# Designs tried in a protein design chat: VH-VL binders against q3irt2. Part 1

No score or structure here was measured in a lab: all are predicted.

Target 1, 202 residues: q3irt2
Amino acid sequence: MGERTGVIVAGGQSTRMGDVDKTVVDVAGVPLVRRVANRLLAVVDHLVVNCRRDQQERLAAALEGLSPTFAVDEVPDRGPTAGIMTGLSTVETPYAAVVAADMPYLDPELLEYLFERADSHDAAVPRPEEWFEPLHAVYRPEPMAEACAEALEAADARIITPLSSLDHIVIERDAIVEHGSLRSFESVDTPEDLERARERLS
Below, numbering starts at 1 at the first letter of every chain, in headers, positions and changes, except where a header shows other numbers; Kabat numbers aren't used for antibody chains.
ipSAE, averaged over its two directions, is called F for ESMFold2-Fast, E for ESMFold2 and O for OpenDDE. V2 adds 0.75 times the mean of E and O to 0.25 times the DockQ between the complexes of E and O.
Where letters were taken out, [cut] stands.

## First folded at step 1 (VH-VL)

Design a09 (framework fv_amlenetug)
Fold by ESMFold2-Fast, scan of step 1:
Structure a09 (fold): chain C 202 residues (1-202), chain A 117 residues (1-117), chain B 108 residues (1-108)
Amino acid sequence: as target 1 above (202 residues)
Amino acid sequence: EVQLLESGGGLVQTGGSLRLSCAASGFTFSSYAMTWVRQAPGKGLEWVSAISGSGGSTDYADSVKGRFTISRDNSQNTLYLQMNSLRAEDTAVYYCATYRLGAFDYWGQGTLVTVSS
Amino acid sequence: EIVLTQSPGTLSLSPGERATLSCRASQSVRSSYLAWYQQKPGQAPRLLIYGASSRATGIPDRFSGSGSGTDFTLTISRLEPEDFAVYYCQQYGYSPRTFGQGTKVEIK
């Protein structure tokens, strides 16, 4: 259904890995963010990477050959709502998938299903458990970016605020397990998660 | 009327193998992820393994990774746990359970696995 | 992995009293993905609370959950005879899913 963009939100805090930027950490010979990008590019035509300015050079190195467009956070550490806003503000396609930089098991089949379900709506947001997964969702770029900007101006950085203002559909657990893998939502948060990912992906 | 019934437990020697089954009824089995949780005698609960509704995704606790394999047969409404290279530490009651909203809402009665020399 | 520590290990109380059970996580549990289970001798666990504070279907209103981040509490406002059991907390915000070691609520 036309051109698609994938946005990787990489500008978040990485306190679980100490001082190291986990987005470029090696996972069985491939940087974490590149594993996410490779899976995302199975279903999208364009790659946007939202990041802090201090990350841009090392992310460009990790993503060499993939022609990413960088959407740099001018004010760091404002949370995922700000990252989504910044990333989506550079998108020119009708829909974009927004994913976190630390999900190395990202399932292209599930992303394809989310694009299908988002058609004629502002967003398709999965709810595999009790909570929404806004960093694993498909959005219309302009409505979502504007909703995020309004929420931030109101000093409400919670992602539920912009979602509540959109024509969004919820993809419940039953539909997710029918059309993809729950492992798609698994992130690398701890050194133990990293060791596990290295074993699984080697 | 959701029902889960485990079977296949018993006494097995260290290094041996055992296959557990969980027969499900009363719900659309293929639409739900399933899990195995174990409990050693007199001890607490330990998550063992999970499988997606389609069977396309599996996950394992580090203590059983490479030794246990979770699988399902949606045509027979049955969940399996193939246990290889069994150790004394694997002695436990094994429960199957359904996921819903992240928590484990329906549980079977459990099947006892005893691993000895 | 996230380690969950429950306290106290044992609560000795009488019917009609209030029980307060603690569950502390070694790191913040995202989005309050925390559940509480009840287990009686010889029985499978029963889900009481999910999402830190949502009561499961059929669970009496004397059971309530609260907390966020690293500190969570299960409260039983007025103990009934059938409430004397072992209680486990469980996080499902991060892989692997982990359980606390349990708190035993016993008759004084």
Scores: ipSAE 0.006, ipTM 0.427, lowest interface PAE 15.5, mean pLDDT 85

Design d09 (framework fv_daratumumab)
Fold by ESMFold2-Fast, scan of step 1:
Structure d09 (fold): chain C 202 residues (1-202), chain A 122 residues (1-122), chain B 107 residues (1-107)
Amino acid sequence: as target 1 above (202 residues)
Amino acid sequence: EVQLLESGGGLVQPGGSLRLSCAVSGFTFSSYAMSWVRQAPGKGLEWVSAITGSGGSTYYADSVKGRFTISRDNSKNTLYLQMNSLRAEDTAVYFCAKGYDFWSGYSKFDYWGQGTLVTVSS
Amino acid sequence: EIVLTQSPATLSLSPGERATLSCRASQSVRSYLAWYQQKPGQAPRLLIYDASNRATGIPARFSGSGSGTDFTLTISSLEPEDFAVYYCQQRSNLPYTFGQGTKVEIK
């Protein structure tokens, strides 16, 4: 119950595929970031896009009609902790999902489950394999943004640092497969990934 | 199997109100955006309104904005369209449509109900 | 809003002939265009999505092409069941809009 926000983190080095901004790369007729936004909007009410300033016009074109609010990074390439901080700083709903711009198989059912599990906590962060997926998680905006700001001020850009300071719940692999698809975490990183996505989403 | 079943259509006086319902089964309702699309007798299709899976964000065609309210009850797997200040030009068959597929882009309308007729006349 | 214009308004053909239907957008919709078939008294049926992708269960005689502002739906050889009204729809921008329809009728 109540309003939700989705934050797409699009400004990092991981959104570059060589010299190409992969967030606007065409995947079977639809830009990569729009596929992420479409899935995210199945479970959230407001869309925020964290990006570099040089990406904003391209992202606005790719997301035309979806009414995104842009949260522009003043200093680019500071890593995911800075992107999360910038994105969440504009959010005014009790909870927000934070997702990467390169996950075209984002599972709305899994996101719904993460919102449920985040209730009464500062964060619900999945761990499908060995590592946490902080760009596929639900957060209380203010506590998380503040924790990220403190970590960055201390010159510690590791995402585990702000998470360690929060009341977070870990969603392990077994719970993930029970409530959604592991493919939700699959990103487009290589030309082979792009071809696979084009075939699957055609 | 996926089913969308509309109800609530009928004859209404100009200026009156009517609420349409769409009962949904066969998929996780709360995970998908839903739309209403209408068709006036002998005319083409017109998108009316859409609602996100969570129910917080709503979108409207200019022709109905301020008069129609889309809503959903995810606990009952039911989509609603509250229609106020009805006009003769609102006369149409109203279709419930699943506006989003997990593997595809938004608004391809892969499943439709059979429609419910709304007639606005004196 | 993006306006979609379909042509011709009516296409009169015999079974076995090829049907070519046009849809033009007032501004680029990239590839975010779908085609629907509607028979009298029925709900629309999705044929093609994202300009050229055939929906599940749709016969191979239906194909879509185009990008940007100019799109085509082709039925390579009309079957009796193909005589219907066809609508294009864009999903590039809200509000979502449909063309006015092309009626494919028996000559």
Scores: ipSAE 0.000, ipTM 0.446, lowest interface PAE 15.2, mean pLDDT 85

Design d10 (framework fv_daratumumab)
Fold by ESMFold2-Fast, scan of step 1:
Structure d10 (fold): chain C 202 residues (1-202), chain A 118 residues (1-118), chain B 107 residues (1-107)
Amino acid sequence: as target 1 above (202 residues)
Amino acid sequence: EVQLLESGGGLVQPGGSLRLSCAVSGFTFDSYAMSWVRQAPGKGLEWVSAISGSGGYTYYADSVKGRFTISRDNSKNTLYLQMNSLRAEDTAVYFCAKTYYKGYFDYWGQGTLVTVSS
Amino acid sequence: EIVLTQSPATLSLSPGERATLSCRASQSVSRYLAWYQQKPGQAPRLLIYDASNRATGIPARFSGSGSGTDFTLTISSLEPEDFAVYYCQQRSNWPRTFGQGTKVEIK
């Protein structure tokens, strides 16, 4: 056992539902981002929230009582690689989980398994379907932040680029199903997703 | 403080049904998998069933598969065990337990006694 | 299913003595084994997890060791409150299973 940090990536286009910031949208009495934070804090000791500057005040209100450290993007809309880099640059623990702000069904047991698998490696990244889930993974902060910075400097925003530079472990579908729920990766993207989440979490 | 309180136990006839409940407080309920573990009078512990925090995954011991159903209502912080087609060998104290470190149990309720007898 | 066999069934000792309890698995469980203490009329209490890690609040006199199929729980010097039934449990496979228990009783 050791100290752990959780990083919520809340900035960027994926957190906009039209002109609405979906991270603070009410889901059965609790803001979306707070549901994510509550689940994340079941397995981590410290909370970091990566966000745009215009989101900071409302995210602070939504996360009142949880003592988040904010990692604000200096240049907005540079994609998830930039958000991961900014968030991880503030982390002081040996490992950090990085999750998206729109995953209200995060499974703490799966996150715990990812921390275990990341031990002695630079990253543990799940692949439940065809693609990697880099916003639902555990990283060594310093190597990953540096790899992201190098990729961004080369104008390559693809997350596979920094991962290819690291000693990473891939967590395949069978291992995920054995150690947690696939619903952990389910995001709220549409009004229908939001209605379903309100029903499930009420 | 963490508390788990079982209820719903009692005396039932063979072939009957019973529904157990476990009311939980002191932790974020929907963030943890939960289990039912039973203990027959004077015997050891037997794991019965488990449910993930979201409710998306359930597991059962072979001895109860098809007869028992585990469920949870996260809005009410309550775990359930629906027991059908009860047999004398199902007589036991049933404990509600919180999952720890992927498959162990760190917090337990006091247990509720289920007696299946004529 | 993985069968856990505990020995001895009963261990009769005096306060201050060392207790050594054994748990053997029918197949390898790696390090994925825990120990519990249960007193009459009470729920079990987690003592040791993943073979050798002491749970929060558990006194230093309790220690666990082993891997694969052979595991040991040691109580270095028995206190009056340690006389109880002890169970091992594995999380390596579904279903989760427990040993049949070892009763540590006063001689």
Scores: ipSAE 0.000, ipTM 0.431, lowest interface PAE 16.9, mean pLDDT 87

Design d14 (framework fv_daratumumab)
Fold by ESMFold2-Fast, scan of step 1:
Structure d14 (fold): chain C 202 residues (1-202), chain A 117 residues (1-117), chain B 107 residues (1-107)
Amino acid sequence: as target 1 above (202 residues)
Amino acid sequence: EVQLLESGGGLVQPGGSLRLSCAVSGFTFSSYYMSWVRQAPGKGLEWVSAISGSGGNTYYADSVKGRFTISRDNSKNTLYLQMNSLRAEDTAVYFCAKYRSGYFDYWGQGTLVTVSS
Amino acid sequence: EIVLTQSPATLSLSPGERATLSCRASQSVSKYLAWYQQKPGQAPRLLIYDASNRATGIPARFSGSGSGTDFTLTISSLEPEDFAVYYCQQRSNWPLTFGQGTKVEIK
C-alpha cells in the first residue's frame, strides 16, 4: 500500500462542554485535537482536518507546525457523514484513516493493523463491542465519499448507512485486543472525561 | 411514512421452528442495519439480532447464537428471522426495528411467539 | 454486562406535574444512553439518544441529561399521552442492555 492520509473529523457541537470548542481544550498541556493528530501522524503521511469555518483559525493554531490541509464544511452541522464526505473528498492517497477529534488515546499500533486489513477492500471498520466505530476506521476515499453523498441525498445522515453499500471488513474485538488497545476508542465528551484524560496523560 | 410490519408469529412446541418476516416501507431499506428485539410477557426489552444493509454482516445475542438466523431480501424490502430449536424462554413479542448508529428510531408493532411446554 | 437500574419502579403523578426518571449504569457508558417510551400493546418509541439529543418529532417537554453512570429523563409538564413505561438503553458495551423500566401512571 502507498502513502497514507489521516482525516480528523472536527465540527461536532458539544453541549456538555458548554460554549467551549472541545477540540482545542487543554489536556495536560496539549490541545485535545493535537493529541489525536500526533498519534495519527505516527502512521500516516498527510493530515486532513474536516471542520466548520468558524473553527479553522483556532484549529490551525492548535495544530501549528503539522501543516494540516483543511476540508471546511460548506454547510455546517450536517453531522459526521457529511464531515467524512468532505474530508475524504480532499484525499489523494489510496487509503485514509478517519478518526474523531476527541480521541486522545488513539492507538497507532491499532491504526497500522486497520490499514493492513483494509488492503483490497473499501473499508476496515472496528467493532470493539457490537457497534461499529466509523470514526475510527480506514477507508478507500472515493467509494466511501460517494456512499456518504448517496446517503445524504437519501436524507439519511447516520454514518453507519454508507458502510452497508461498501465492500467492508469488520475488525472484531478479539483482533482489536490482539493488535492494540480498546482505549483507542475512548472519546472526551464530558467534563468528567476531560478530568480523567488530564490525570492519565499528565 | 415509515412502516415496519411483522408477521409469522404463533404457537410452537419446544424444539420446533418458526420464520418471522418484517415488511418495510418509507425509507431506503438497503441503506440501513435492521434488528430484531424481543420482549417476554411482563418483562423488559432484549436485543436479539442485527443485519447490515447489504446483508454481509450479522450479529446475534449469545442466547440465540446457532439457533436463529437473520436475513433480508432487499428486492422485496423484507427482513427475516429463522428461529430453530425453540425453547420456552424464547416466548416473547418480537419487534422488527430500524437501526441508526446504536439506537432504534423506528419499530414495528411486534408479533407474538409462544413456545408451549 | 452493564446493568441499568431505573428508579423509581412506578411514578404516580397528575397531568401538568413534572416527572423526573433516573437511570444508573453499573459502569460508565459515557454519553451512549437512549430513552424509549412504550404504551400498553405498542412498540417502544425513541425519545432521546446520546443522553441529551431529542429524536425527531419528540415534544420539547422531554429532555435528557447526565453522563457516565447517572442519567435523567425529564418531562417538564405531563400530558395525558405521556403516561407510559419508559426504558433506558446503553450502547457502550455488549450485551446491549435495557433498564427494567419506570411506569409513569395517573395518580
Scores: ipSAE 0.005, ipTM 0.424, lowest interface PAE 16.1, mean pLDDT 85

Design u01 (framework fv_murlentamab)
Fold by ESMFold2-Fast, scan of step 1:
Structure u01 (fold): chain C 202 residues (1-202), chain A 119 residues (1-119), chain B 106 residues (1-106)
Amino acid sequence: as target 1 above (202 residues)
Amino acid sequence: QVRLVQSGAEVKKPGASVKVSCKASGYTFTSYAIHWVRQAPGQRLEWMGWINAGNGNTKYSQKFQGRVTITRDTSASTAYMELSSLRSEDTAVYYCARDYGDYEYFDYWGQGTLVTVSS
Amino acid sequence: DIQMTQSPSTLSASVGDRVTITCRASQSISYIAWYQQKPGKAPKLLTYKASSLESGVPSRFSGSGSGTEFTLTISSLQPDDFATYYCQQYNSYPWTFGGGTKVEIK
C-alpha cells in the first residue's frame, strides 16, 4: 500500500532555553525529539530529520534504533522554510508529514486525518487559531520543496509564502477538534513548558 | 492512586478465544497507552501489542498478528485483549501495563490474568 | 528484533551482599528499563533510561551502562529484594525483555 514519510524539522535555535539544544533535552526519561519521532512513526513508514550539522551526532544518539535519514542544512539559521525544503528534498513517498521537533504531544490521529485530507491536493495545513501550522502539516514533497525554494530565492522567508502557491486544503479548528487534539500543536518553548511536559509525561 | 484491575482466570479449550479486560482508575484513561505483555510459566515476559486509549490506534507484535485484537471502552476506562485460535503454548499470565505516549517504559501493571489452555 | 541477554540466570546471595545483574543488547541502545518481579506478582518498575530511579524505589538500586552493556546493581541486598529481575529495551519496536535473573537466598 501507499508509503508515508515523516519529516522532523529540528534545525531551529531557542534563545528561551539559554543556548541549549532543546531537541535532545530529557522529558521524563525520553529526549524531546524522540517523543515526537515515536508519535510520528505511529502513522508513517520512514523518518527524515532535518537539522544543523552541529546537532546531527546528538540527534542520531537520541533517535538510535529508529533508522532516521538526516537532511542536514548546509547553511544554518535560514528559518523553517529552508528546513522544510531540505527535509522534503530527501523524501521518496507521495506524501510526507512535516512536524517540528518540539511538539511532544503530537497526535497520531490528527496526522492520519491530515494525510486523508491531503489526498489529491498539494497540502493539508491546519489553522487551529488565526495562524497556519506549516510545521504540523502534510505535503506532496516535490511541489512544496519547489515552492519553498522559490520563496527563498525571492528573499521571502515567510513560511506562509510557499503555501499560497500550492493547491492546499485548510483544516479549520472545528475539524481539528472533531478528529484530534488541539494539544497536538503544543510546543516546548520555555523552561516552564518543559516542566509541564515532564509532569504530564512522567 | 493509579490502579489497573484485570478480569479473573480463564480455562479454555484449544481453538477457542479468550478476552481479558483491564480496568483503569486513578488517572485520565484517554491520556495514556495500555500495553499487553504475557509470561508463560518459567519463561520471559513477551510483548503482544498496545493501544492508545485516547484514539484507539493499535500496534501488534508480528508473532500475534492476526490472532490478537486490542480494544478499549473510554466510557468504562477499560482496555481489552482478545486472543483467538488458542494453543497449549498460549498458557500464560497476561498483564496489562500503562505507559505515557509511544515507546515508553511501563510504570504501572495490572495484577495479571492466568489463561490456561488445555484439552 | 533487538535480543536482550541477561546474566546470570540465577544468583544465590546473602543479606548485605552487593548484587550485580548484567543485560546485553544485540545492538546499541539508549532506552532500557529494569523490573522486579516477586512470585505470583506483577513486575514493578525500578529504573528507566538505564540509570533513572523510579519514584519510591530504594536508593540501593541503581542502573548503569551504555551501548550494548547494561547493569542493575543492588548495593546491599535486603530480605525484600529476593526476586526475579528483568531488563527491557524500549529503544525500538517491538519491545523485548531479557530472560530474567533470579536472585535467591544462599
Scores: ipSAE 0.005, ipTM 0.439, lowest interface PAE 13.4, mean pLDDT 86

Design u02 (framework fv_murlentamab)
Fold by ESMFold2-Fast, scan of step 1:
Structure u02 (fold): chain C 202 residues (1-202), chain A 119 residues (1-119), chain B 106 residues (1-106)
Amino acid sequence: as target 1 above (202 residues)
Amino acid sequence: QVRLVQSGAEVKKPGASVKVSCKASGYTFTSYAIHWVRQAPGQRLEWMGWINAGNGNTKYSQEFQGRVTITRDTSASTAYMELSSLRSEDTAVYYCARGYYRSGWFDPWGQGTLVTVSS
Amino acid sequence: DIQMTQSPSTLSASVGDRVTITCRASQSISYIAWYQQKPGKAPKLLTYDASSLESGVPSRFSGSGSGTEFTLTISSLQPDDFATYYCQQYNSYPWTFGGGTKVEIK
């Protein structure tokens, strides 16, 4: 209920893709981050992109026409917890989805389900296999941003740390499969992943 | 505040098994992974495996060929690492360490448990 | 398995020196951490994700590098810094550590 924001966390590095910013790498005619943004915008009203300053111009070009709000990391290389904090600090809606910039198969139906499950909680975080997916989750912006800030101050920048202080609900594999595709969590990390994505999305 | 406390030193004969405990305190146990890393005298650190404290799912290094079993007890906030068919080469300090499920840098570490395998 | 090769295995240095330790991965990686270990103690995290400094770690420590070549630098060596340093990749299972670099007093 109410307006929704989507936050794309794009500040990470990937040396397995060479020295190119993978977020703007072409995937069958469309930049990787734009594929994520297009899918995210199927379920949210506002787009926020967390990024490094050196990426902002490239990301603005890739997202031309989508009117993103940029949440730039003033200090680079602080990891995903800092990126989530920076991104969520710009959000003015009751809930926001936070996703990684490298998930071209992002499933809008699964995101819709996460918004439903997050209702009355601080977060809904999927656990499809062994991993919590905090970069594929729905959060109340202020509690999560505050928890991220506390984790960073406490010398614990791990992305999972903020969840320990929040009223979060875990979405297990069976519920994920019932309401969406496990492919939603598939990221482009290697040249082989990129070639597969180009074949699948062409 | 955040602590991992391991069980005491063990002396075992070749062919025996050893079970080391790692008790967590000062954080929500089920929100993290517990990793196991060993270090033989004068050798490098060697990652053995991890357990998701929340759901109990495990991942093991192939080098241990089914000899390692990692478990946890959520009510006691304790993880366990059992290593079977002990050899003299298994003499090492065994560490538990808190980590993240998706990426594996470790903080904090337990104090270590020396396991000596002698005949 | 990704092999992590550290160099040098041992270096002698004086307080105030700039110390650089190198770690080479057998494959291109993005995720590497550095640890400090003193005799009889558990390792202590210094940096993660190649260049992110762990909170509470002195600013004289820094990590850098990409691809297969990574470095840990101590800009001005202090008495507390005489220790063994290890790199660790967490890019691909199994996670693997370097052989260590012992920084000893000259």
Scores: ipSAE 0.006, ipTM 0.436, lowest interface PAE 14.0, mean pLDDT 85

Design u04 (framework fv_murlentamab)
Fold by ESMFold2-Fast, scan of step 1:
Structure u04 (fold): chain C 202 residues (1-202), chain A 118 residues (1-118), chain B 106 residues (1-106)
Amino acid sequence: as target 1 above (202 residues)
Amino acid sequence: QVRLVQSGAEVKKPGASVKVSCKASGYTFTSYAIHWVRQAPGQRLEWMGWINAGNGYTKYSQEFQGRVTITRDTSASTAYMELSSLRSEDTAVYYCARLGSYKYFDYWGQGTLVTVSS
Amino acid sequence: DIQMTQSPSTLSASVGDRVTITCRASSSVSYIAWYQQKPGKAPKLLTYDASSLESGVPSRFSGSGSGTEFTLTISSLQPDDFATYYCQQYYSYPLTFGGGTKVEIK
């Protein structure tokens, strides 16, 4: 049995939530990021949180008791590709799950399946519809961090770019439905999403 | 307007090397990657490798690894592809192409015909 | 390496026809681009990300598909559209192209 790490990418800006850091907004008594962390920790042994420096204190408070390792972005606002690179660069386990901080319905059963499918490959990346979910995937830390570095050096910081250089397994919709919930990919982006999450998780 | 202008046609003997240039204009050269793709007469397009124009990082197709070298000169806004140990089957039109926002090619050079014959 | 197979290799059509070209990948891909190439010219980007139309490309061109099967459609063929068309996957290295489909006048 090997140890596993979970990386939460929390450094994104949210303009539609106004002047608040959505990662620490309350969702039925529990901060958004803590709901993600609690679900992630059902399947991983170590927690890494990638964030901006200005978020670190608030995230430490929200995640109190979970012993997160913080991977702070040196240069803020470089997008999720930089966040993945920074987060994975701190990982010491053979595989890590990378998830976004705004996915309160994250399905541990689906994550378990992604770890299983990633074995002997660089990544297992879900494709519930046409497009990949790179912030809901399992990676070998070194190959993915290197691919992210290459993408950033190519002046293309978009999170999907690194996947094209990896030995990755695609997890299509049918396999996702067989092994978990499509709701795992739902994020809280708007006040309407937040009200829905509060209703569902109360 | 973005343009990639390649050097002229080359005729080489087997065993020689060829170096094709690709001069960029109309954009910030160091902000984009340049890929190299070839096409033998009547055949499909074949990807060879790429370079990050800013930092010089390269990645090559395994088929060409050991024979291809891609470089760039930031002061001249020019990328180069050098292919060594030429064989007759290396006869092809060689293209440089700029990486778009994903790994598709938004602008292409006009192509350079390299003929390898004795 | 992901093998890209195009069909048909040659297609004869008349102006005004609806033309469809198919591209099959040997394994699942998400990133497909389509290019048009005229004799003696470099390829020109038509569509990317399977279905996104490149700026300046006429709306009669459209891409569709997912997984292993992708299609380029020309809704009403124009004289300027007689050319060879190539699909390209950019999902994994090495980047690979289809064998081409030549659209020629009937």
Scores: ipSAE 0.005, ipTM 0.442, lowest interface PAE 14.6, mean pLDDT 85

Design u05 (framework fv_murlentamab)
Fold by ESMFold2-Fast, scan of step 1:
Structure u05 (fold): chain C 202 residues (1-202), chain A 121 residues (1-121), chain B 106 residues (1-106)
Amino acid sequence: as target 1 above (202 residues)
Amino acid sequence: QVRLVQSGAEVKKPGASVKVSCKASGYTFTRYAIHWVRQAPGQRLEWMGWINAGNGNTKYSQEFQGRVTITRDTSASTAYMELSSLRSEDTAVYYCARDRLWFGELYFDYWGQGTLVTVSS
Amino acid sequence: DIQMTQSPSTLSASVGDRVTITCRASQSISYIAWYQQKPGKAPKLLTYDASSLESGVPSRFSGSGSGTEFTLTISSLQPDDFATYYCQQYNSYPWTFGGGTKVEIK
């Protein structure tokens, strides 16, 4: 198989818990983003972190030893389409997995399956419930980054817009359950989620 | 096809140690964790501990702390569970089971066939 | 430790019956799996994450529940379903199992 890259999208407003950047919050001795990176690195060769400029220093500290490449958003808070575009624009491998920074139960086996299903297509995007999970998907970097750029130029930040222009395949719930855990999509959004993660991962 | 094959039945005297093996095939061994679970005759399943096959990190149940050691051999794709200071209460079927996730935090999707360990004088 | 209590410990049912097995956790949990064990054999995974059906498991099996109370349902019991069923929480270490429910076909 070719080399693979993993992109962690950490620059969004969803990475905050009140005034705290949740991506670097401690989860049983390990920062949240590092738990995501460790799981991602089980299936990829290179790590890219998309983030805001004000996050870079603390993310570099949290990911010490993993040699991440930072893809900094020059204009913050443009949403996930912009984060995906910025992250994928730095990728030099044929395929990249794109994941959110707050998914501490990320399933490497499910990611492996997504890489397999993406072969010969522009994207493999899961739909475990009603909506797509674009921050838990595998993409061809250049076609996806270009589609995202075109959507943003048209003032359409919806992720379905770039996806609908690509040769993408949808991974429905039945296939996800057969090849991995639905826990892979679980994010830490609340203090209650954080305490559960601390108990589970201690 | 994923398969976990365990070593054969053992009969031990009280105070002895037993080491059970679990050979994995059909998947990349180092990408998954292996748990050890035992079941005494007519009793519930009891979790003993796990090992991350990639990095060798282990976690043990407090009840077995100091008596159980779980190891792995990446070149042989084999996990091992050694239980020392055996008592008659340790008579049980011992199972290895694959964690769906490589860091040992989920459920058990594949199980070995079990190894009966009998401890009697 | 999280205690898992199953009820009933034994139940008798006829082929075609709907069977419901309950598992109660001593504290609120989100992650539970169910296993089937036939005499002399290793357990087999049926459901996980409370309600997700494992690949290859017949659709007559289903899991449900949240918080502290969870159920496994067999909608139309078959002779091959004679077995003991166990719940397992993987919410926090140590992993703990229920006491088991033996399903006896009348």
Scores: ipSAE 0.000, ipTM 0.469, lowest interface PAE 15.0, mean pLDDT 86

